# Miniprotein binders against q9h3h3: the designs that were tried, part 121

Target 1, 235 residues: q9h3h3
Amino acid sequence: EDGFTAEHLAAEAMAADMDPWLVFDARTTPATELDAWLAKYPPSQVTRYGDPGSPNSEPVGWIAVYGQGYSPNSGDVQGLQAAWEALQTSGRPITPGTLRQLAITHHVLSGKWLMHLAPGFKLDHAWAGIARAVVEGQLQVAKVSPRAKEGGRQVICVYTDDFTDRLGVLEADSAIRAAGIKCLLTYKPDVYTYLGIYRANRWHLCPTLYESRFQLGGSARGSRVLDRANNVELT
Short names: E, the ipSAE of ESMFold2; O, the ipSAE of OpenDDE; V2, 0.75 times the mean of E and O plus 0.25 times the DockQ between their complexes.

## First folded at step 9 (miniprotein)

Design MB8 (at its last look DockQ between E and O 0.38; V2 from the best seeds 0.55)
Fold by ESMFold2-Fast, scan of step 9:
Structure MB8 (fold): chain B 235 residues (1-235), chain A 100 residues (1-100)
Amino acid sequence: as target 1 above (235 residues)
Amino acid sequence: SLKDELRELLEEIVELAEEALEAIKEGNLDEAKELIRRAIEIAERIIEELDDEEIKRRVELALYLLRMALRAIEAGDPKKAELILRWVIKLVRLLIEELK
């Protein structure tokens, strides 16, 4: 068997977060430079561990775009992780409500819409659309994974500052759709990511709070959003 | 056996990583770096000598993280190194359990 577990995936994510990022920061860089930057660093060509034949010779963890109004607030991630270890040791029930409370207590409120795409033109085109929406102020911040050594799908993450603010989460979905994105989107709070909770986890928690499906036609917004935890249509 | 030798080498990596964590907590950064370098040498040896691609790939991640921890200390961020070393210990312990 391959033996790759949730712990292995979490460790790979940690490594990517700690490796250098390629960043277009609209707070300090003119918007007119974005198209040249996107052409230089298409995510289908940027390699995770570096390759002389790619745009990068050194490892790249993420390719990111920061909006003009972006103000990072990660909260107390260390306090969150310490409290999580204490919770696991205590034997108390681990539920979505418990994690939500832990996130609020430690101010770890950010979350993200995720889309997974195969390497190629469609990925690069989707990322360019998202990056332009960030630079133009319709979205706050986004990142995309580089190409993995073994291949596979890449992920675009579009962040919101507060996963408990349902309206803000839905507004980000609308902006993603307005940027021309038609694929399936799922929304995950960063608290789940920091604690290494993925789809297959020992606590049987659903880390996905919302799911967005593109819907063609009609006067309604371009998608249907489902609250996965409560199985309720929001749009 | 080769499997028993592999398990012993993996156990040595865990012990070195645990000692490096203790060294960081005590402020002994030069000692921590040396312990991490020894763990790196063991991981590199495993990768070079082992033909099992599945186990090799898992050890390659541990090696990558060990190098990252070393660079974190060198860059003046020992707290980052502590976090990375805890991941190394967890991943290598999981591999040791699978080999029993």
Scores: ipSAE 0.606, ipTM 0.877, lowest interface PAE 1.2, mean pLDDT 87
Fold by ESMFold2, look of step 10:
Structure MB8 (fold): chain B 235 residues (1-235), chain A 100 residues (1-100)
Amino acid sequence: as target 1 above (235 residues)
Amino acid sequence: SLKDELRELLEEIVELAEEALEAIKEGNLDEAKELIRRAIEIAERIIEELDDEEIKRRVELALYLLRMALRAIEAGDPKKAELILRWVIKLVRLLIEELK
């Protein structure tokens, strides 16, 4: 593994998680206020560090919307991490099946659809569509990264409760597409995130469980979803 | 030389951060804040004089974390500051090793 890159990325992620978040919480805020909030805080204009002229004067780690039914439950992350360390020293094989078992055992079942977009109208429009879908109950929780000083693509994360519930993951894909999103989506179980397993890992694990590509007239769902673990199209 | 100067300043940041971490563990929060402020000043100096964008980006992250640790102490959360300072030390040590 690349020790510098992994450590730097982990530190940036830790800082973003610890900084304030801009949250629209449908559990405490009327849905009629959403459009004004979206207009005030477009993700292409909200800066990570509170740059001059941005709508935020202070750092923002994430911009998030919580749906009416959102009930956070990350599971036994500490136990998961301890079991992961023990597994690494045990000599047992480290496979996608092993990680799935760890996630189930410790009830760390959440995962997320990811999309990467450059700052601008397309990003802001995509985020607005996702945010509305969350507030309307078609999706449960989503977040988007603010604009970084160095620039580059931003990420929208749309969470699901249980990566082992394939139908629930596919329903979230359908809801994302119904919001007008046509870009590539990738799905990553949170177990990989909590264990620090990224694309360039020493076990050659693929943290992406599913890929979704938009297709006009291809399927009833408007997308083609590939199961990366088994290299098969889902039906 | 510029490279030797950078290494010396980065080593001073590490030393100050390590002392701040120990001060927090001992409950000496005023001392910890003073040490962190001194580390911040050094990081700011490095960034002002530095032309290498990759090194600058790495020092800028360390600077941001130092400021976050200071604010965590001021907000009454010294345990958060300890975690952040360990990251600062790790990141700056990686940079020092690269400069050798």
Scores: ipSAE 0.568, ipTM 0.847, lowest interface PAE 1.3, mean pLDDT 88
Fold by OpenDDE base, look of step 10:
Structure MB8 (fold): chain B 235 residues (1-235), chain A 100 residues (1-100)
Amino acid sequence: as target 1 above (235 residues)
Amino acid sequence: SLKDELRELLEEIVELAEEALEAIKEGNLDEAKELIRRAIEIAERIIEELDDEEIKRRVELALYLLRMALRAIEAGDPKKAELILRWVIKLVRLLIEELK
């Protein structure tokens, strides 16, 4: 899509993670200030590199909202990476199970629901809904990518603490749907990001564990969630 | 050839980044910063001289990361710098392979 290899996309993502973030932290900022903050920093207008006329004058990697219960826990990412390098050199087969075990061993268990939206009102509206859900305690933490120079779709990420906790993943999907989001959602563990495993990787690993499609009138959840690894519907 | 020269310069960036990574591991942060600065200079030169926009974008990313690594060391976060440098090495090696 972006003309870059999987590795380049991974590096861009890493760079964004390391650049300054625009953060609304509900632990320190009153919820009543959220609307003003959303109006000041609409994702469709915030630019990645702080372009002239944007709300930001400096580079912004992400726009994020932290909920009251948010506690950053990244696990042992360094240990994970070392183990991954050792595994690659060993010549042992690499499977989704291998990655899951690595993640568990090193306590790198976070994952995220992803939605891709074109810049504009729909994106800003979706983000506002997610941000409110985070501040209200229905979700723990979310972030949205700023607008790229070339345009293109922006991504909203809604995190869960444990990608191995299927119930927690499904609950987050329900909360996203309750916030009014109707687009396609994909769920990706962060371990895949840390290891640079993207689409079309040499191991043929699918970085997406779950897919959620909006459904009218069916399940109480308002979505169908597919386990991509097993090709089984969970809802 | 221009392609060969570019490849040599990219290889030098990889070497410098690897040496910087080793310097960090050894606790020699001043050496690491100097090595990264040299890599930055090479990357900047490549960007100035390169007409291929695709390759240029890839080198620009490497340059951006190198600058971030330098800032990370200066900010007292050498572990962050190590992570970044590993990615620089990976990206530049991939580019070298594509240029063969």
Scores: ipSAE 0.639, ipTM 0.897, lowest interface PAE 0.7, mean pLDDT 91
ESMFold2 (binder alone), look of step 10: mean pLDDT 90; pTM 0.913

Design MB9 (at its last look DockQ between E and O 0.44; V2 from the best seeds 0.53)
Fold by ESMFold2-Fast, scan of step 9:
Structure MB9 (fold): chain B 235 residues (1-235), chain A 100 residues (1-100)
Amino acid sequence: as target 1 above (235 residues)
Amino acid sequence: SLKDELRELLEEIVELAEEALEAIKEGNLDEAKELIRRAIEIAERIIEELDDEEIKRRVELALYLLKMALKAIEAGDPKKAELILRWVIKLVRLLIEELK
């Protein structure tokens, strides 16, 4: 989201999705192997396009952890993209409501909590905490971007099955906080990612639905969650 | 001017990518691969000669996508190559528009 066009960011995301992923799959791998895997592939060291001096010599799009109960739930992405092209050529207005309806119609319901961190120990520590929460069953699936050529911020994505299920979104936030994460989180439905809705999009849409800020006060792992579309605090 | 030469090279990439899409649609996969290879050569030339880091990064993404499209055809997935080529055309056309 850093000064590039929305189309450029969308194309980078598509390329990362199409490149090989480094995956710890708790459905087939014992949980006892996780710490060794995390030590082998710290996200601050894994390079996006490969480097003989890094853990990977070949391109890596994402580093991911799949939970024991994870079932891929992408919906009809092909139908979504075809409908999106038709919508753009129709001249009809593009609004949050039309995107939500498009997502529901094509069952593209997944979404994710996003956190952006600089490469280094804090990123690797945060990822390890999230990965353990996934393997232990508190979260369903997560991924982290590899290190970019210029060393910009990396992103951790923590997924939920249904962005329209507010309670499920809030439960994921609570589990992220319980894993020790204190940075700003924002929630983005995957439909926005597939359709290239980023910070500087042409339709002037807010690219995220929810925002979570760490709050200590009377609760050690609490957070304040804001519904950005309705301007309502949920916690 | 250098800006005019850059725009011409970028437009050539778009033309080659559009011809590759047509070749795929017609089932001419060998022709599509050759057209993509020619587009790759132009993108590599631009990157070699270009001093603007921001424009270079955008051309580097287009080059990477062209290589992915070529690999997709080689792997027996021409529909994946079509999707990738449409992204190349979109990204390069946006860059051309910014240079006008």
Scores: ipSAE 0.620, ipTM 0.890, lowest interface PAE 1.1, mean pLDDT 87
Fold by ESMFold2, look of step 10:
Structure MB9 (fold): chain B 235 residues (1-235), chain A 100 residues (1-100)
Amino acid sequence: as target 1 above (235 residues)
Amino acid sequence: SLKDELRELLEEIVELAEEALEAIKEGNLDEAKELIRRAIEIAERIIEELDDEEIKRRVELALYLLKMALKAIEAGDPKKAELILRWVIKLVRLLIEELK
């Protein structure tokens, strides 16, 4: 059963990436239009396949907001994947350090803070806050999944351009908290996604690099951030 | 039996998807589209006749992917269609194994 569930979810993710996205692009759209766009397309009501009663009549894979300074660069993903295959056959140990170096070598440095929220007002409010932070320049790019037919939790992804830049990752966490978000955040480098490395992997690698927990009445950022690879608190 | 009939229809979808994949590799895009349309028809028949909602959701995903692959060929992107068809084959084979 676990095998099918994982493969089914992977196929749905692939289809979502390939379907059209609803994008507010601050590079080409005035910021004054953001509030109307958010009201038109709340993520709790935008459906994956265009269900009756939805604001969308066509499939939507993702809802995204691009900031004024967003400059897409996935890096050398194909070279990364080829080097990964070679590394596996080399007999050398595979460790978090090895993956970090591979990501650096191939310039696949992006990563994302993730939050999972049930459909409804809290999700829509959290997304609106993140979207405003992106358009205002505190964050560069974010996306949120549309509502699935069955329901279930949706995910907001807030991207950073370099998972090795701890200050940049912490600044993004602070911007997320400033938007009023108090839930658990987990950070996953895109290198793990491109190599298909998940928690049950044969190398015992942990794909979650950082965790952020909201501190009631805490610091300016309002959170404690743990580096899970080194078991070190960054805050 | 009814379960054996379902398994045979699912196997036919796999065979058509595999043939479509080979047709794309050979540059026979009109043939690939025709094979995909036949697979779509079988998937639609299965969905109309199914009572099991979990199996229905799995066939509905395969059907969606088949339609996406057809659109990819029509848009001039047969490489995208190849990728999608491999996913269709994988998903339907997993369902077939569960029905044995």
Scores: ipSAE 0.571, ipTM 0.849, lowest interface PAE 1.4, mean pLDDT 88
Fold by OpenDDE base, look of step 10:
Structure MB9 (fold): chain B 235 residues (1-235), chain A 100 residues (1-100)
Amino acid sequence: as target 1 above (235 residues)
Amino acid sequence: SLKDELRELLEEIVELAEEALEAIKEGNLDEAKELIRRAIEIAERIIEELDDEEIKRRVELALYLLKMALKAIEAGDPKKAELILRWVIKLVRLLIEELK
């Protein structure tokens, strides 16, 4: 995987979060305009830094769709970070349970299903399906990364309000599958992102809580969801 | 050595970013902006002189973040600038350690 350290990936993600977003907001924009917006800003063509010939002339961190029920609530991220620094200084063991408790205490409960797709028709089609599901109220909010200069896979993030609500996480998986998405999905709490906990972190914490695999002819959900922390299949 | 010079310049970026962070905390936003500008100049110089593409990419990210921090202060969001600067410090320190 890309030779960037976990910290570099974190910093890039932070930079993307802080750069301008291309947003379709279903709260203020009629659903009938979604198709035109998708056609104007296909994720495979929108570039991170506004390269010549791209639909965007300025840097774009994310392309996002907000549903009608979307309410931005990030919780107390500053308090979370302060508590995390104090915890590291204390020398106390850091476990997934510790992070969960920190998240609950500071109300930083958002999480996201992630899918990685190569730039092209499949990505744009997947994004269109997700965007429709958001506008139709099956999902609350989603975003997709723009095309990088170096190419590589783009990521679609589908958010849930509470990573501790297993049912809500599973419902989002079902909605994603209903939108026609068949690729591997991984679920990550945002608290792990805010604390800079990535793959191969010094605490050996797995930032992925759930994994969803598409299943042909299986259960009504169309996927198998694995709890990675406990290595238990939930569906 | 070229490596030693690079480390010294990177250390200076860290120092400037730390001082800028402190200046923000103290409410001295003009000082913070000046310190960040100086860090930007150093980062730009490193990028111009560096042949190692991997290190260059890392410094480019630091530069990008420094510019964002400056913009955040100018936009009246010093808290955002603080967050960014903490990441700059972290990234550049990691790079220094790897160059050891």
Scores: ipSAE 0.553, ipTM 0.861, lowest interface PAE 0.9, mean pLDDT 90
ESMFold2 (binder alone), look of step 10: mean pLDDT 90; pTM 0.910

Design PG1
Fold by ESMFold2-Fast, scan of step 9:
Structure PG1 (fold): chain B 235 residues (1-235), chain A 105 residues (1-105)
Amino acid sequence: as target 1 above (235 residues)
Amino acid sequence: TEDEVRKQFEELIKRFEKLMELVEYLLEMAERAAKNGDTKKAELILRWAEKLAELARKIIEELKKLAEETGNEEFKRMAEEAKRIIEEAEKRLKEVEEKVKEARS
């Protein structure tokens, strides 16, 4: 049964968030130091739990780049969790609308564009492009997962402040495309991550709100964006 | 075939071991959070550790069923070893729960 996968993914995400992060913080570090930092910590080589052969001897949960204007605000995640437990106990239907309302009530509004890439040169190159866009001010914040012991794809997350702000979500997509990214992107609100809504979730909810596909041709954004909930093409 | 059943059993053992690694890791994080005074974070982490331990218990039930259905003594020994491992993890979980309660006060 898929229930194993959903709770396993939620636990892994929580562990990663709580482990130490390798951070390039453009608020306190000159942009000229970014290239050296990227060379020191390529995500394909940084290991999740540390390894004598890797750049890190200690566990690393995430590799992150903070933009100069980044101001962290995760909202009231503890209040969200308490309300979620109450909702599950209440017997009230669990729907995208109910989750959206919970997120708004507790100010858990951030979300992210996700891209999944195999460990290697293309991952490291994509991350470098995103990191430069963050430091240059085109994006606010991004992170990439370290390499897992069993292998598998790594994920780059590019954050926006408010998943209900469609224009802001689309602007981030445009900046990602301008950075040279051509792979499939999906957009997920952080409330879904905190509540364990993944592809194999027990409530069978669609875990993403938008998809972005690279399109050759005349779009200024270089992409075709689909609103998955309404099945409406936005670009 | 017997090889197919062995492969299935070994995949369940592998899944069980991965869950146990995560449980132990989360328990270490909960202890660290409690020692640093963040008892609410520690309680949240413990909740996830409990859920993963319950999932691991379900895998044990599947392992025991396969061992009984096949009559394979090797499978029975592996299932008993997995049972021992989860029992130790559950003891560790209770110990960390008590430390979190202490830190709360």
Scores: ipSAE 0.013, ipTM 0.401, lowest interface PAE 7.7, mean pLDDT 83

Design PG10
Fold by ESMFold2-Fast, scan of step 9:
Structure PG10 (fold): chain B 235 residues (1-235), chain A 105 residues (1-105)
Amino acid sequence: as target 1 above (235 residues)
Amino acid sequence: TEDEVRKQFEELIKRFEKAMELVEYLLEMAERAAKNGDTKKAELILRWAEKLAELARKLIEELKKLAEETGNEEFKRMAEEAKRIIEEAEKRLKEVEEKVKEARS
């Protein structure tokens, strides 16, 4: 990843996770308030470290929308990290199958569809579509990064409960497409994020499981999904 | 060759600067967590800051190697300045570690 190492990206993600979040929580807030909240906190204007001229004066790590049925399930991340350290010192081969087994053993099963968009009205429009799908119950939970000081692309993350549940992952893709999203999507298990598996990793693992491309005028699903690990088209 | 070496050196400097900015930010987060009584959170953040400082130290060694190989005095000066920056960051890291230990005790 060009100007960043896996360690740097992981540390940035940890800092964002630990900083305050701006949350629309549909479990406690009426759906009728969503449009006003989206207008108050458009992702293209919310700054990572705060700015008196932006919607936020203090740092914001993420902007998130929780669905009405959302129930956080992080699994045993500490146990996962301890097992990962043991695996590395054991000399056993590190493969996608070994990581999958580690994730299942420690119940670290969540994953996410990722989309990267430049700051601007298209990002804000895409986020509004995703947020409405979450509040309406077609998606469970989503978050979007605030605008970085350097002004690079922002990321929207749409989560699923279990990366091993292929049907659930594909259903989330369909809901994203139904929300009007047409850009490239990639799917990453959270276990890879916790263990620092990015593009240039020393184990030569592919950091994404699935890739989704919008299919204009084509399938009933609105997209073509590729299994990146096996190089097999699923739709 | 000369232009390519300069670009490589500049890329290493940029990576170093980004790592140092993040280390300082993490140290501020750790101090705040300790003040709020969350010493476990502070220790986790410090572990990440230490890891990034180690990465930055490796970048310094690459900068020194490139400066020595080229004999470029400007590169040597920039590498020495980067070394001073990381030494100050490592000193601050130790100070924050002590504050976290004190909040624990």
Scores: ipSAE 0.468, ipTM 0.812, lowest interface PAE 1.8, mean pLDDT 86

Design PG11
Fold by ESMFold2-Fast, scan of step 9:
Structure PG11 (fold): chain B 235 residues (1-235), chain A 105 residues (1-105)
Amino acid sequence: as target 1 above (235 residues)
Amino acid sequence: TEDEVRKQFEELIKRFEKAMELVEYLLEMAERAAKNGDTKKAELILRWAEKLAELARKAIEELKKLAEETGNEEFKRMAEEAKRIIEEAEKRLKEVEEKVKEARS
């Protein structure tokens, strides 16, 4: 049962990655054009499979903003997957530490802060804030899912280059908070995505590595960040 | 228990239907990729469609078992319709596989 659901989610993610993306690329497009692009493609109105009444008539997998310094690096995903199969057959315990080591060995280091919001003004406002932070250089890359056929929450993903770089992960959280985001954030390393670590996984691993909760007063950060894998507060 | 079995049946049929919609979509993506000369992309998508179709086929076996257990004629009819859907999808899968092979050569 869990296997069927996990496989379905993985196939949906693969399809979205392979479908066309709507991209604002700050490496080639002036920052002054961002506001018009955001007005043209609000994520609450862009449909996953296209619709005559939406901004898109054709399928859209993701809506993305690339920062001026963005340089994509996926690492050795094929080597990671081969090593994962070997690990599963070895009988060795599968833990956050074991997955971290596989990720480091194969240079699959990127990760992302995730936030889930219902379609509407708050989603579009949050995305606009994140997009501006990317174009201004406080964040590197971000994407947001289009509206699903059946509705439901959409996800904003804010990427960092290296999930083992605690400072980088925390600075991305700070920039997200500075954009006015107050909801719960969770951080997922891409290695977990490639290996199919989702909710209710077979190994009973927490599917996210860090979580961030908004803090109205106190620290200059505006948030508290917890290492969920080790149950240790980072800030 | 009968009520519990009916709930299991309804959830399984719902997941099956969503999976079949995705398989059909993936097969269309694979065909477009093959037509555009991207055979590596087409083969990768096809592999995902095959995997999901295999899981859906196993779900059909469970749906039939639940329908027989409840003796519910409506559930038996739904399971038979689901079988027709998976058989058509498996036929489409073979057609797309052949198109991908043709594009590769």
Scores: ipSAE 0.490, ipTM 0.813, lowest interface PAE 1.8, mean pLDDT 86

Design PG12
Fold by ESMFold2-Fast, scan of step 9:
Structure PG12 (fold): chain B 235 residues (1-235), chain A 105 residues (1-105)
Amino acid sequence: as target 1 above (235 residues)
Amino acid sequence: TEDEVRKQFEELIKRFEKAMELVEYLLEMAERAAKNGDTKKAELILRWAEKLAELARKEIEELKKLAEETGNEEFKRMAEEAKRIIEEAEKRLKEVEEKVKEARS
């Protein structure tokens, strides 16, 4: 059962990345059109596989908003994978630092802040806040999953272009908090995704690099950020 | 017990149906990708569809075994219908595989 379910879930994730996305692209669309777009495509109502009764009759993999300056750069993923295989057979220590160096060498630098919310008003409100921050230039790009056939939590991903740029990662966190987000956020560099670093990995690595917790009546930032890999508070 | 076997059979049918639904979906995606000239994308999707179809084929063998053990005519009919579904999916898989190969040339 576990094997079958795992393969099914993995295939669904792959399909979502490859299916059409509903995109508000601020590079080509006036910001004045955002509110109408958000009202037309609330993530709690957009269905993954399409439904005549929902905003979409056809499948949607992701709902995304691209900032005016968005320019994707995936780096050399092929080179990264080859180097990872070589590293595993070399006997060299596999640490956050080693993975960081592989990512830098192959220019696989993007990463994302993740938040998980149940379908409903809070999800739609949080997404609207994030989308406005992207269009206003406070964040670069974000996406949210559509509603699954069987329900369950949806995820909002807020990307930064360089996970090694600590200031940039922290600025994204601040912008997320300024948008009214108070839930737990975790930051995952895309290199971890490409190399299959998950919670039960054999190298005992933290599956996320940073963690952000809302701080009521606290700092001007509105949050405490922890570097989970090094167990160091950044704020 | 008969109740335990029925529950197991219903769970296997449910998993099979979900897998077949996804396989058909993936084959349509692969076909569209091939038509649009993205043969690498089509090939990747096709490999996932093949893997799920292989797992679904294994489920058919287990469904037949359970139907035979229960002697339940309803289960036997459902297992035969599932067999027809997987056979059509496997035929569809070969058709899409050929289209992907054709698009690569």
Scores: ipSAE 0.418, ipTM 0.754, lowest interface PAE 1.7, mean pLDDT 85

Design PG13
Fold by ESMFold2-Fast, scan of step 9:
Formats: sequence, C-alpha cells, structure tokens
Structure PG13 (fold): chain B 235 residues (1-235), chain A 105 residues (1-105)
Amino acid sequence: as target 1 above (235 residues)
Amino acid sequence: TEDEVRKQFEELIKRFEKAMELVEYLLEMAERAAKNGDTKKAELILRWAEKLAELAREIIEELKKLAEETGNEEFKRMAEEAKRIIEEAEKRLKEVEEKVKEARS
C-alpha cells in the first residue's frame, strides 16, 4: 500500500534535511574554486550514508550550491501548518487555489524545478552545468541528492524565490535550458512539500504546477512549458 | 496462488527491512543530536522512529498471517526473524529515549 511508502519517504526526507550538507557557497567562496569542488563531489559518487571508498566517509543529506545573492526565506511555516490544520477541520474544499492563498498569506513562496536522472556521467554533467549557472548568477540556488544505497534516480532541485511570479519561474527554466539541460523538468512550490503533497496524495492534487519539455526546432527558448493547473501552454 | 503469495511475502520482507534500516539510522541521529545538546531535534527524530516502528509492526502482523495461512515453514522462520529484529529495534528505541531524557536534564 502507498501508505507505507509515503511515511517512509517523509521520514527519509526529514533525515536528509537534518543530515550535513556539502555546500559550495558563492557568497564566501571564490568562483574559481567551483570546478575543483565539483570534481571532488560528483553527485553520482557521493553516498547518502557515507563510505570510506566514496568522496564522503560521513552521511550527506544534500549537495548544494548557493549563489552570491542567495538569501533564504522560508516564510511563516509554523503559521502555514496551523492554517492547514484549520482548513482540514473546516470541511472546505482543498484545491490548488486555497493552497496558493495559504502560501501567500504566510509568505511561503519558494518553489523549485525538479529533474530526475540516473546516477552517472549525465547526472554529474547536468549538476555541473546547474552549479556554474548558480555561481555565475543566472540561478539563485540549487541542490542535488546523493546516491541512495539501493540506487535509483537522483534529483536536482533548482529554486526560485516566488512560485506566484510566473515570469521568474519561466526565466529559471530558460536558464536551466541555457545550461544545456534537455530532460523533463517539473515545478513544485515548497508549500506542497511542507504540507505533504506528493504524487499520490489524498486530496487528488497535481503535485506540480508546471512541466517543461525540451523541444528542438521551433521553440523560441528550446523548451515548451505547460501550466498543469490550467492545462494551458505558456511557451 | 502459491506464486502470488510468495511474491507478496517477499515484498513485505523488503519493506520491513527498509523500515528497520531507517529506524536504526534515525536512532543514531537522535543520539548524536542529544549528545550535541539539541534535545528538541532528538525528540522530533524519535517520534519519526517510533512511527516507523509502528508501521513495521503492521508488516509483521501481515507476515505472521501469511505464514499461518500457508503453513510454509520458510515463511514462518522469516516472520520469526523479522519479529526478533523489530523487538531489538524497539528495545533500542527505548534506550535512546532514556538517553534523550537524561540529556534534557
């Protein structure tokens, strides 16, 4: 049953957030050191729980790159959680619109473009491109999961500061494409993550707001972006 | 069928093993947090470990049911081994809970 998987995934996510992160922070580290850092910590080789044979002997929850202008703003997550509990007990319909309004009210506005890639050269190459775009200022912040013990795809998350700013979300997509990324991208607001909205959620909400697909020959920016909530193409 | 039941049993064992592995990892995190003086973090982690142990207990009950219904001696041994593993994990959870309480004071 999916109930088993959902609880397990939630516990794994909490553990990853609480474990140490490997961070290249462009606010305090010269950009010239990035290539050496990327070579030292390729995400396909960094293990989730540490291994003397890998680049890390200790557990790593996430590998992240912070841009020079990065300023974390989580908003009022506690207020969001309280309002969410009140909404569930109120009997009011839970829709994308009501969640959007809760997020705005509590200033929980960040979101992320997600890409899932198998461990290997393509993942490491994609991450290096994203990391360079962050350090060069085209993107604000990004992170990638380490290699799981059981294998499976790893995820690269590229953050924007306001999911309600459609132009900003689309500009991030363009920057990701300019970095050479051609795989499927989906955009998820952090409010969905905080409230536990994953693919098989009990409220039957689509867990992502946008989908971006690389489209050769005809797209102005090399990608087509779909607004999943309104089922309309934006590019 | 017999093949379908074996697949169900093996899938439950895999889910149980993954849950137990995560519980052990969370208990190590809680001990580390407590040692570093972050007792609130340790308590939050313990609540997650307890939740997963409860989930694993439900898996054990299903494993026991399948072993009883099939009369399969291999299933019975595997279910008993899983029961031993969860009982050891539950004892360790209580030990870590006590360490966290002591660190709080």
Scores: ipSAE 0.329, ipTM 0.732, lowest interface PAE 2.8, mean pLDDT 86

